VH-VL binders against q9gzu0. Designs and how they scored, part 22

Target 1, 229 residues: q9gzu0
Amino acid sequence: MGDPNSRKKQALNRLRAQLRKKKESLADQFDFKMYIAFVFKEKKKKSALFEVSEVIPVMTNNYEENILKGVRDSSYSLESSLELLQKDVVQLHAPRYQSMRRDVIGCTQEMDFILWPRNDIEKIVCLLFSRWKESDEPFRPVQAKFEFHHGDYEKQFLHVLSRKDKTGIVVNNPNQSVFLFIDRQHLQTPKNKATIFKLCSICLYLPQEQLTHWAVGTIEDHLRPYMPE
Key: E = the ipSAE of ESMFold2; O = the ipSAE of OpenDDE; V2 = 0.75 times the mean of E and O plus 0.25 times the DockQ between their complexes.

## First folded at step 10 (VH-VL; framework fv_lutikizumab)

Design k2 (at its last look DockQ between E and O 0.25; V2 from the best seeds 0.00; counts 0 for: pae E 9.8 > 2)
Fold by OpenDDE, look of step 10:
Structure k2 (fold): chain C 229 residues (1-229), chain A 124 residues (1-124), chain B 107 residues (1-107)
Amino acid sequence: as target 1 above (229 residues)
Amino acid sequence: EVQLVESGGGVVQPGRSLRLSCSASGFTFSDYGMSWVRQAPGKGLEWVAYISRSGSYIYYPDSVKGRFTISRDNSKNTLFLQMDSLRPEDTGVYFCARTYWDEYGSRGYYFDYWGQGTPVTVSS
Amino acid sequence: DIQMTQSPSSLSASVGDRVTITCRASQSISSYLTWYQQTPGKAPKLLIYAASSLQSGVPSRFSGSGSGTDYTFTISSLQPEDIATYYCQQSYDKPYTFGQGTKLQIT
């Protein structure tokens, strides 16, 4: 009777073989947890930590239209987009997230977050955890880094500002692992027209083979730097 | 109310087999991992087996590995422990326990509900 | 295997007293420690999980603290119904192991 670890490995190999034949995503065999941390430039300011309500794994082909739209909107290069579409990458969609702050009575389940114009955010960090479906095992941290720095998405926002006709915007970090779906809104004040960019949803890109690559530590260990005191 | 009721205990000779059952009620049985924990007379608690919700993951300590088999029937809300090659040191009260872990942990199995236990005596 | 050393093995105190039980792990268990209460002839009852989290329905006089390898269980004001054996359990890694227990009596 092989080591539980060996059995798991064998099961994984069998699953991979089956999935290859069925053209199914390995991601469909996992449960996911995701957290989003907005890290502020001011060190004394605690990060805003959000829990994603539901993580939806999607095969790359299922999101092709949205990626192409991003290219059309000049959010990222065509070449980079094509490369992403050709890779066996899983998309992890986070359509809704809620604040983890329980100390605030009436915390809205759905938070709209304005990303621009504001200069107080240093970066957006996404933490991804997974486990096998039907398992009672705790979630494990996926060994991947998902960070989007303010400077990187601001550059893209400024570029889009020159295009008045586009409401839906997709921006991505340099390593193309984090995609932000942004809604552009025009606010008319009595004195001026202001444009704001509001975060609608997040999508993480991960090579499918990395879904079984877990980092060390607990969810708490990984959240600790971002948790409110 | 969560209820766990163990049965199947008794007196057996060394080398013999015994099958324990645990009937669960008051919660969705298939949503929780389950464990067996035993307590020798006048001694502490010892974890002896774990089974995940679907039964896909099973764990044993070295003390019972190869001799004990944990299983479950979710359609009947029942947990089982097949005990083979019983030894005198296996004597004790066997508890069925619902097994959980903390929300923020990648580890951390603990037992939030316990049955009253069923006694097992292995003696020549 | 992680060994759990619980102290004291037995304790006698008066009603209203503050009671403290300690548990030490052979290695760091990162606050994955659980405390149980077992009254004679009854099933164990979960009191505290994650070192300091009080289980729902458990009286507030019970508390837990600690980190790394050292943990403490406290009853702020001992009540007659608290006569039991208390166990710590590391929830960090398999096999999940328990302390030897602390038998608490009221004088």
Scores: ipSAE 0.017, ipTM 0.580, lowest interface PAE 6.8, mean pLDDT 83
Fold by ESMFold2, look of step 10:
Structure k2 (fold): chain C 229 residues (1-229), chain A 124 residues (1-124), chain B 107 residues (1-107)
Amino acid sequence: as target 1 above (229 residues)
Amino acid sequence: EVQLVESGGGVVQPGRSLRLSCSASGFTFSDYGMSWVRQAPGKGLEWVAYISRSGSYIYYPDSVKGRFTISRDNSKNTLFLQMDSLRPEDTGVYFCARTYWDEYGSRGYYFDYWGQGTPVTVSS
Amino acid sequence: DIQMTQSPSSLSASVGDRVTITCRASQSISSYLTWYQQTPGKAPKLLIYAASSLQSGVPSRFSGSGSGTDYTFTISSLQPEDIATYYCQQSYDKPYTFGQGTKLQIT
């Protein structure tokens, strides 16, 4: 068994050095790959699988300067400072993707996927992989689950329908790890008016420290359940 | 044709330094990470240094960390290994190796081309 | 460090024989495994990557299999030019360690 306290101290030292030298977050030290699978309820229907063209990391809880000041000034203990670092949240934005189907041209596009009204989707699964930036190492799966079941986002869409709100819609799964950015569109014909909800972007939220916790397996291993023909 | 040619090996006393070079041809050198791998006489192989394409990421195992320095000059297609504070256990043949992996086949992170090696002997 | 143990350490076989070499990792390496051939006095040559994928130009008599901690390298019909030492290597965690080698001779 490894020493968890020693590993956390090395993580803090690395973060401190990187923050001082470059004023960068931990997330800036990684390359990412992300895939999005829309899993259908029908057992024999293969998922609609997409590769995200560029994963854009953004820090939303930047405590680094204040934590380092507190440690320098003896306002925080080392253990308390490590706890605060692990609570830092990274937003990983995925606004554009390309289909993994063999029969489409491999051109990236803005995300544009109808989520409602429809009842054939079971869940949205995001598969996130990372590696140390410029390491030339294989990407490894981040040890976190990113799933958003249809029932959970449909409930939120139904509440939105009762609102007089023209602002864009953001909904999240119960674990608050997957955020969907939704465009509410009205399709008007001479006889009918219908509302649809289209997915415009996905953002994954995870503690910054999770970027150094990898599961086993390859991209191929983890994509296999969702691969189209 | 991919070619890697090591040079700079020799016989030295413990505590001294030696600098190895590896000249690369037949491929775009700056597109590949590079490694040094050594083999003691009659023994197995040991990975001793890695440097990424740009030179911005470097790895050493504990057996050589602090004593060996890997570097590269992408404009001259050359990889280097500076070996300081040499010990008898550093004796062996030193190979320059090209690192390859494919992003989607992932389990193939490996050394696809090797040089012929340059001998290093550290003895009193 | 992940320890890679090859078995046997040496092996003698006749031309045409089926030869099997095993490589065991001290922990699961998820098929992050490579096989190399080293002819005496020469550099190692890549044969198999990702446990089972043949490198371009490698004869089809060579194959690899396995998962988890246990991996197998097979020569289906031994040829005289196959005299060499064979090494496995894991690339799951750094340092990417090699097995101790299996020396193959022909009787």
Scores: ipSAE 0.006, ipTM 0.534, lowest interface PAE 9.8, mean pLDDT 79
ESMFold2 (binder alone), look of step 10: mean pLDDT 90; pTM 0.918

Design k3 (at its last look DockQ between E and O 0.03; V2 from the best seeds 0.00; counts 0 for: pae E 11.7 > 2, placed apart)
Fold by ESMFold2, look of step 10:
Structure k3 (fold): chain C 229 residues (1-229), chain A 124 residues (1-124), chain B 107 residues (1-107)
Amino acid sequence: as target 1 above (229 residues)
Amino acid sequence: EVQLVESGGGVVQPGRSLRLSCSASGFTFSDYGMSWVRQAPGKGLEWVAYISRSGSYIYYPDSVRGRFTISRDNSKNTLFLQMDSLRPEDTGVYFCARTYWDEGYSRGYYFDYWGQGTPVTVSS
Amino acid sequence: DIQMTQSPSSLSASVGDRVTITCRASQSISSYLTWYQQTPGKAPKLLIYAASSLQSGVPSRFSGSGSGTDYTFTISSLQPEDIATYYCQQSYDTPYTFGQGTKLQIT
């Protein structure tokens, strides 16, 4: 009999060859669900939890075209966007997300989340789940780390405070495989000037082969720490 | 103080069945996934079943799939392992283990609390 | 399945010695590795998770390190109560497998 790991690798290689023939990516063979939790420094305070409305998977070469469009439209500077371009990875974009708070009227409403100036956030955690497309199987958690600590993104915000253009910025946490797409708002009052950084969207990235590496548990199991109940 | 107490082990003939129980106390049982891990005499450890906190996700390795059934009753803080079609190679000490998922930094799965184990012997 | 191989299989050392146990995975496991201690006749006890993180209440003489396929468990100064069998376990891919164990004895 054959080695189980060799048999799995051979099956994956055959699937990759078929997808290449059809001009389809491996990521296109999955359904995804993603949640975003803003974890507060205060241990007893429950996270601000958001559900991503649609997870959009892209391969890097397809994303190169979308990034270039964003640069052409002055939505993103080329300088801050260059880290998005990497071969052999899948990017999972979360362009829209909405609150899951049950104590707020209209808990399904999309909202902007302010990341700076504030000091109560410890980190951003993304929870990614997948299943084979057209499957009746439940979503399973993808076995990967997706978080962005406050200190890491705050340092990057401080370096761009003096930049005068109105272009949004992209910040990366390469150790945690997360890009943050940030809107800068320059507010003026008669007495003061202020800059606010808001999270517009998130992109997770991971190697293609990791798409078939699932952890144990359900969505409910993995969301529990971030829910009020 | 977390406590896990296994029961239901014993000596049985090949082909027979046993039902193991694990009584949990000192923590909110419904917040945690649970596992069974066995240890054959003089051998190492083998993970043999997992059930998620709600019971909606269950996993078995191939060595026991189709013969063992894990279940839980969250209202009674009890974990179960139904073992059917027992074989001599199923002989060992069976541990109930709380399965922890470290969502903070590594998202690793590990067994942070173990019961003392219940012996199972399959022989004629 | 991912095979976990511990070395050595058994070890004798004196009180105060530095003890090192290695664990090699058959493929990269990205630090999804735990170490357990099992004293004779007792249940296993978690010592180290995520390759290097010390469980609460575990003495600081225990440590872990490593990446990829190669992981190391160290006792910086062996104590009499450390007589046990030590196991590594990967949680990268199911089934979550254990090493065969390293039996530690004191001379």
Scores: ipSAE 0.006, ipTM 0.524, lowest interface PAE 11.7, mean pLDDT 79
Fold by OpenDDE, look of step 10:
Structure k3 (fold): chain C 229 residues (1-229), chain A 124 residues (1-124), chain B 107 residues (1-107)
Amino acid sequence: as target 1 above (229 residues)
Amino acid sequence: EVQLVESGGGVVQPGRSLRLSCSASGFTFSDYGMSWVRQAPGKGLEWVAYISRSGSYIYYPDSVRGRFTISRDNSKNTLFLQMDSLRPEDTGVYFCARTYWDEGYSRGYYFDYWGQGTPVTVSS
Amino acid sequence: DIQMTQSPSSLSASVGDRVTITCRASQSISSYLTWYQQTPGKAPKLLIYAASSLQSGVPSRFSGSGSGTDYTFTISSLQPEDIATYYCQQSYDTPYTFGQGTKLQIT
């Protein structure tokens, strides 16, 4: 009967093996489009809408590493980790996005990515569309809600402000469907040092089974609420 | 009527190259993925390669990866298989097959139409 | 790789008989299974896809069933023209793999 450390190592190896077997994801069978809308508290203010240049489905590396790390750190049990694996969650990464508003004078891409300090944003909304690869069909909206309210990410920012050691931070919404990768920057003004949090990238978490659950409507239909009149 | 006609087969020595062609007719070629499947003499079927409609997605088994190259010319309704570094175990009849995907399934490539095949013999 | 095992490798039956061929996958393939017919000297022909869906133009005497790892191909009433080798193929994952085939003869 191997020592507890040996047993743990064996368990981890089994977990790794299982993760390797699940390399193929349903997400690999889809093309994706994603839009990001910054919804402002002021109703008269038009939302800032961005188009993601490419959506990257990530299934194996980050998920695997996170699970293994969790097991290693005793954050959750092996059994729980297996349950997580069974959920077949896909990560949809949005590393680059561009403004769709070419007509809005003064809307700088850089300003739109600053999330703090500011209080004019109500929420961040991500719209995800997909279609089968090599399909002639139009993109369909994925039936999932991806919203991150200002109060939720601000709370996390304030918590991080107390910690001086981290430049890159990750915050997530309460249902853990939207992850924001944030860069903390220190700006020196003549009067004071200011800290800002800038959005670098977004990652959506979606169970694989939901990839085949489409809502009704076109991309345009779903973007309409966020588009300028 | 869907028709697939393979050509380019022959007898070659080990280490040599051969290029197979498949001429498609009777359907919109650019709307379908295509595959090559081979059959060794007296043996079963072995999938060899897949190429998507636009050619953006290509898959190989380990047995031919790095040696075989599947390609297509949609303007000419033609599928190709470039076979390099041929081995005796590559001997067999090579079929081109229209590859269909049921959109109702997340997976499920199957071959709904096949050519008559072209024979390839690799021998010293 | 997913291994496909067909049984039997060969069988002989009489005209009008019910014929059953089994295909077993080394892991669950979630009904992503296809059946082909190949007559001597000819190309394979698609008969059944998605474990139980009959291809258009294929006679209704052909059927398929199964789930998980175990699948069955059935000819309800064997006809002389059914002399062929039958193959199962998993379409669940790459590489797409075939069973070894079942050679069907008529006595």
Scores: ipSAE 0.000, ipTM 0.536, lowest interface PAE 11.5, mean pLDDT 84
ESMFold2 (binder alone), look of step 10: mean pLDDT 90; pTM 0.910

Design k4 (at its last look DockQ between E and O 0.05; V2 from the best seeds 0.00; counts 0 for: pae E 11.1 > 2, placed apart)
Fold by OpenDDE, look of step 10:
Structure k4 (fold): chain C 229 residues (1-229), chain A 124 residues (1-124), chain B 107 residues (1-107)
Amino acid sequence: as target 1 above (229 residues)
Amino acid sequence: EVQLVESGGGVVQPGRSLRLSCSASGFTFSDYGMSWVRQAPGKGLEWVAYISRSGSYIYYPDSVRGRFTISRDNSKNTLFLQMDSLRPEDTGVYFCARTYWDEKTSRGYYFDYWGQGTPVTVSS
Amino acid sequence: DIQMTQSPSSLSASVGDRVTITCRASQSISSYLTWYQQTPGKAPKLLIYAASSLQSGVPSRFSGSGSGTDYTFTISSLQPEDIATYYCQQSYSHPYTFGQGTKLQIT
């Protein structure tokens, strides 16, 4: 009988077949941990690291309207969106995250982060870890890259600025693995009107078959690059 | 030998503040995360705060978040706990504990060394 | 938060006896479990981490086992110096939480 990994893979395939009939997500069979790192352009500036309080796996269809809204807002192409909707993809939703850092204001479970106007952020990195529910194994890093560079989401923000009627915005990275749900706010000062974009939530897209594709290393190993010495 | 010595405990009224200190010796203080754990009279243990090696990463439970502040001075091998807006339920012995992560097992942080504790009493 | 429930809350045994304490988590904690010993008037002492790993310097009569939600702490041969309260602690997720403790006495 195959190694434990092989057995798990087989079990996953069986579950996948069963869950397809039930229109359920295989992601429900996993525990998840997620971290969000805001990496700054200034090398001396420490990254802002956040822990997601709860990762919610959702079937793609549950966010269809939001995705289509993003298309309508020209955040990404219709063709790409349809492709995503047709694929067996799990959405990992991060509605709330908490700062791990002492110097970041607001040790609240709900953290709003201003993404624009600012230019000090290089990229947003999401680190996803998972394990089988009821497993005795540690969390393992999911073998997927979740990065969103400043230039990519800023470009989308600037495009949206021309559309004054849009408040809820969804932007995505080029490979459509990271979706940022953004709230646009207009601030009125006595001298000027300013627009700001706040990060409300993050959603990661992962093919369900990749849920068992793990990289090597521990949570600590993967967080280390974003942690101060 | 690893030694942790807490100080700063005492009797205070509700709403007041107290600052605890923990002096560390016998190890490289800056190489380890540190935690505070408290124990109410005749009760069990409750984790109160964690601070990373550099002091950049901090965790609190909901019971003390917004009221307690953990900090450290690595140059002085000292851990601190600033306790504001104290409540009667905060009464207990407060322990500082070295917090260790085992790379081999990767089963989270645990407290491998503890101080003897300093008593805190919050009463009217 | 994850709740840890120890059983029994108290027990008495004779020197040389095998003693077993159980800790149950409200959800699976995947062996992210630590056992501590606290003698009266003293600070807690680490005995076992990662559910079954014995801390350096701890006598071999102490052991831990378990998986998922259920864990056991065992003293193979109880000694007089083992009179203490024992606590389990999960490190699966913040906030880290302790069991209520098991008070062990010698008859």
Scores: ipSAE 0.005, ipTM 0.515, lowest interface PAE 11.1, mean pLDDT 83
Fold by ESMFold2, look of step 10:
Structure k4 (fold): chain C 229 residues (1-229), chain A 124 residues (1-124), chain B 107 residues (1-107)
Amino acid sequence: as target 1 above (229 residues)
Amino acid sequence: EVQLVESGGGVVQPGRSLRLSCSASGFTFSDYGMSWVRQAPGKGLEWVAYISRSGSYIYYPDSVRGRFTISRDNSKNTLFLQMDSLRPEDTGVYFCARTYWDEKTSRGYYFDYWGQGTPVTVSS
Amino acid sequence: DIQMTQSPSSLSASVGDRVTITCRASQSISSYLTWYQQTPGKAPKLLIYAASSLQSGVPSRFSGSGSGTDYTFTISSLQPEDIATYYCQQSYSHPYTFGQGTKLQIT
């Protein structure tokens, strides 16, 4: 009977189908949830787990500059860099994250996590979940690896320390799926001047097609290995 | 008892339209996604349309996209399928099916209740 | 599209026999696999969801197993009322496709 809400919903579904066929940005058609786990080297120590407040998708093919810089600096392999240059890549920006303190009812807080000079972190793990925007379907885990091991980012931090730069720092893992936006700060003591690297935000890079490569399980199932107690 | 009753099937010429209805009872209709599934004579099953519980998300496979329109009226517990530009290959029995999706546990992956089906024949 | 291939296409067995039907997906579907029974002239009926979970009211002689690309449906002791065509379906990614069906007859 010409219901305007039904016509709007039908038009939206047609647009989603067109975007899928053209393989342009599907990211605008999804809802996301993302979590960040800082995994400690000590097996008995539970991870520091954070929830991303807002996941901001950007469809861009300007990652070539970052990849080519990494190859010139010997941060990336040539073969993996060439593979990424030929793919449609979606950037998922996580500008803010907050602690998942289980023992505080209804209270979460943004925190800066210090990555260096601490030596007790094994790796950073990002857990990404997606669903079609405005759907009733549950969030499903995206089947992709988002890990940044301590050795890989420490190597890059040490390189930065050998240079006198005061600008913000961006580092990425070897397979170029996790980008860390780092703030370099100085702490003054009577006898020492200490430099620290704080994590400001994270960006995930993934092929657009992986937004629908889902695994089984709930958010709770996939978070359980990292949950603090 | 969950009950789904389809109606509106029949014989039509190619290029014409039909509107199918499915009346639901025995459950809270607005809590469930709904689907249409068809079965050609002597053949297997094909999922042809899905609509989420609020109607906010709709899916069609390529075989019917642009020709079929699924809709629902939660106040009347009724699911609809508008079939335009019908082709002979659309001939079959059309089932209304309840589609379960569970946001908390990711258990919503199945058609747990089906209607008896309504036959549709597209022929000159 | 994920293709679902059932084996065998038809099967004859005696009352009391154990019956096994397999379903192979063209890619991993992470146990997003459902089994349906369709008695001749009737609508399909849900038996097994999430590869191995038995739907309420379904007899315990029915079971499912498997992972990845390979899934198995089993009737532990065949009964006369089990005459039907059995379908698997994946719900991992759209379109949620069905297998071609396995027709089960009793000798």
Scores: ipSAE 0.006, ipTM 0.500, lowest interface PAE 11.1, mean pLDDT 78
ESMFold2 (binder alone), look of step 10: mean pLDDT 91; pTM 0.915

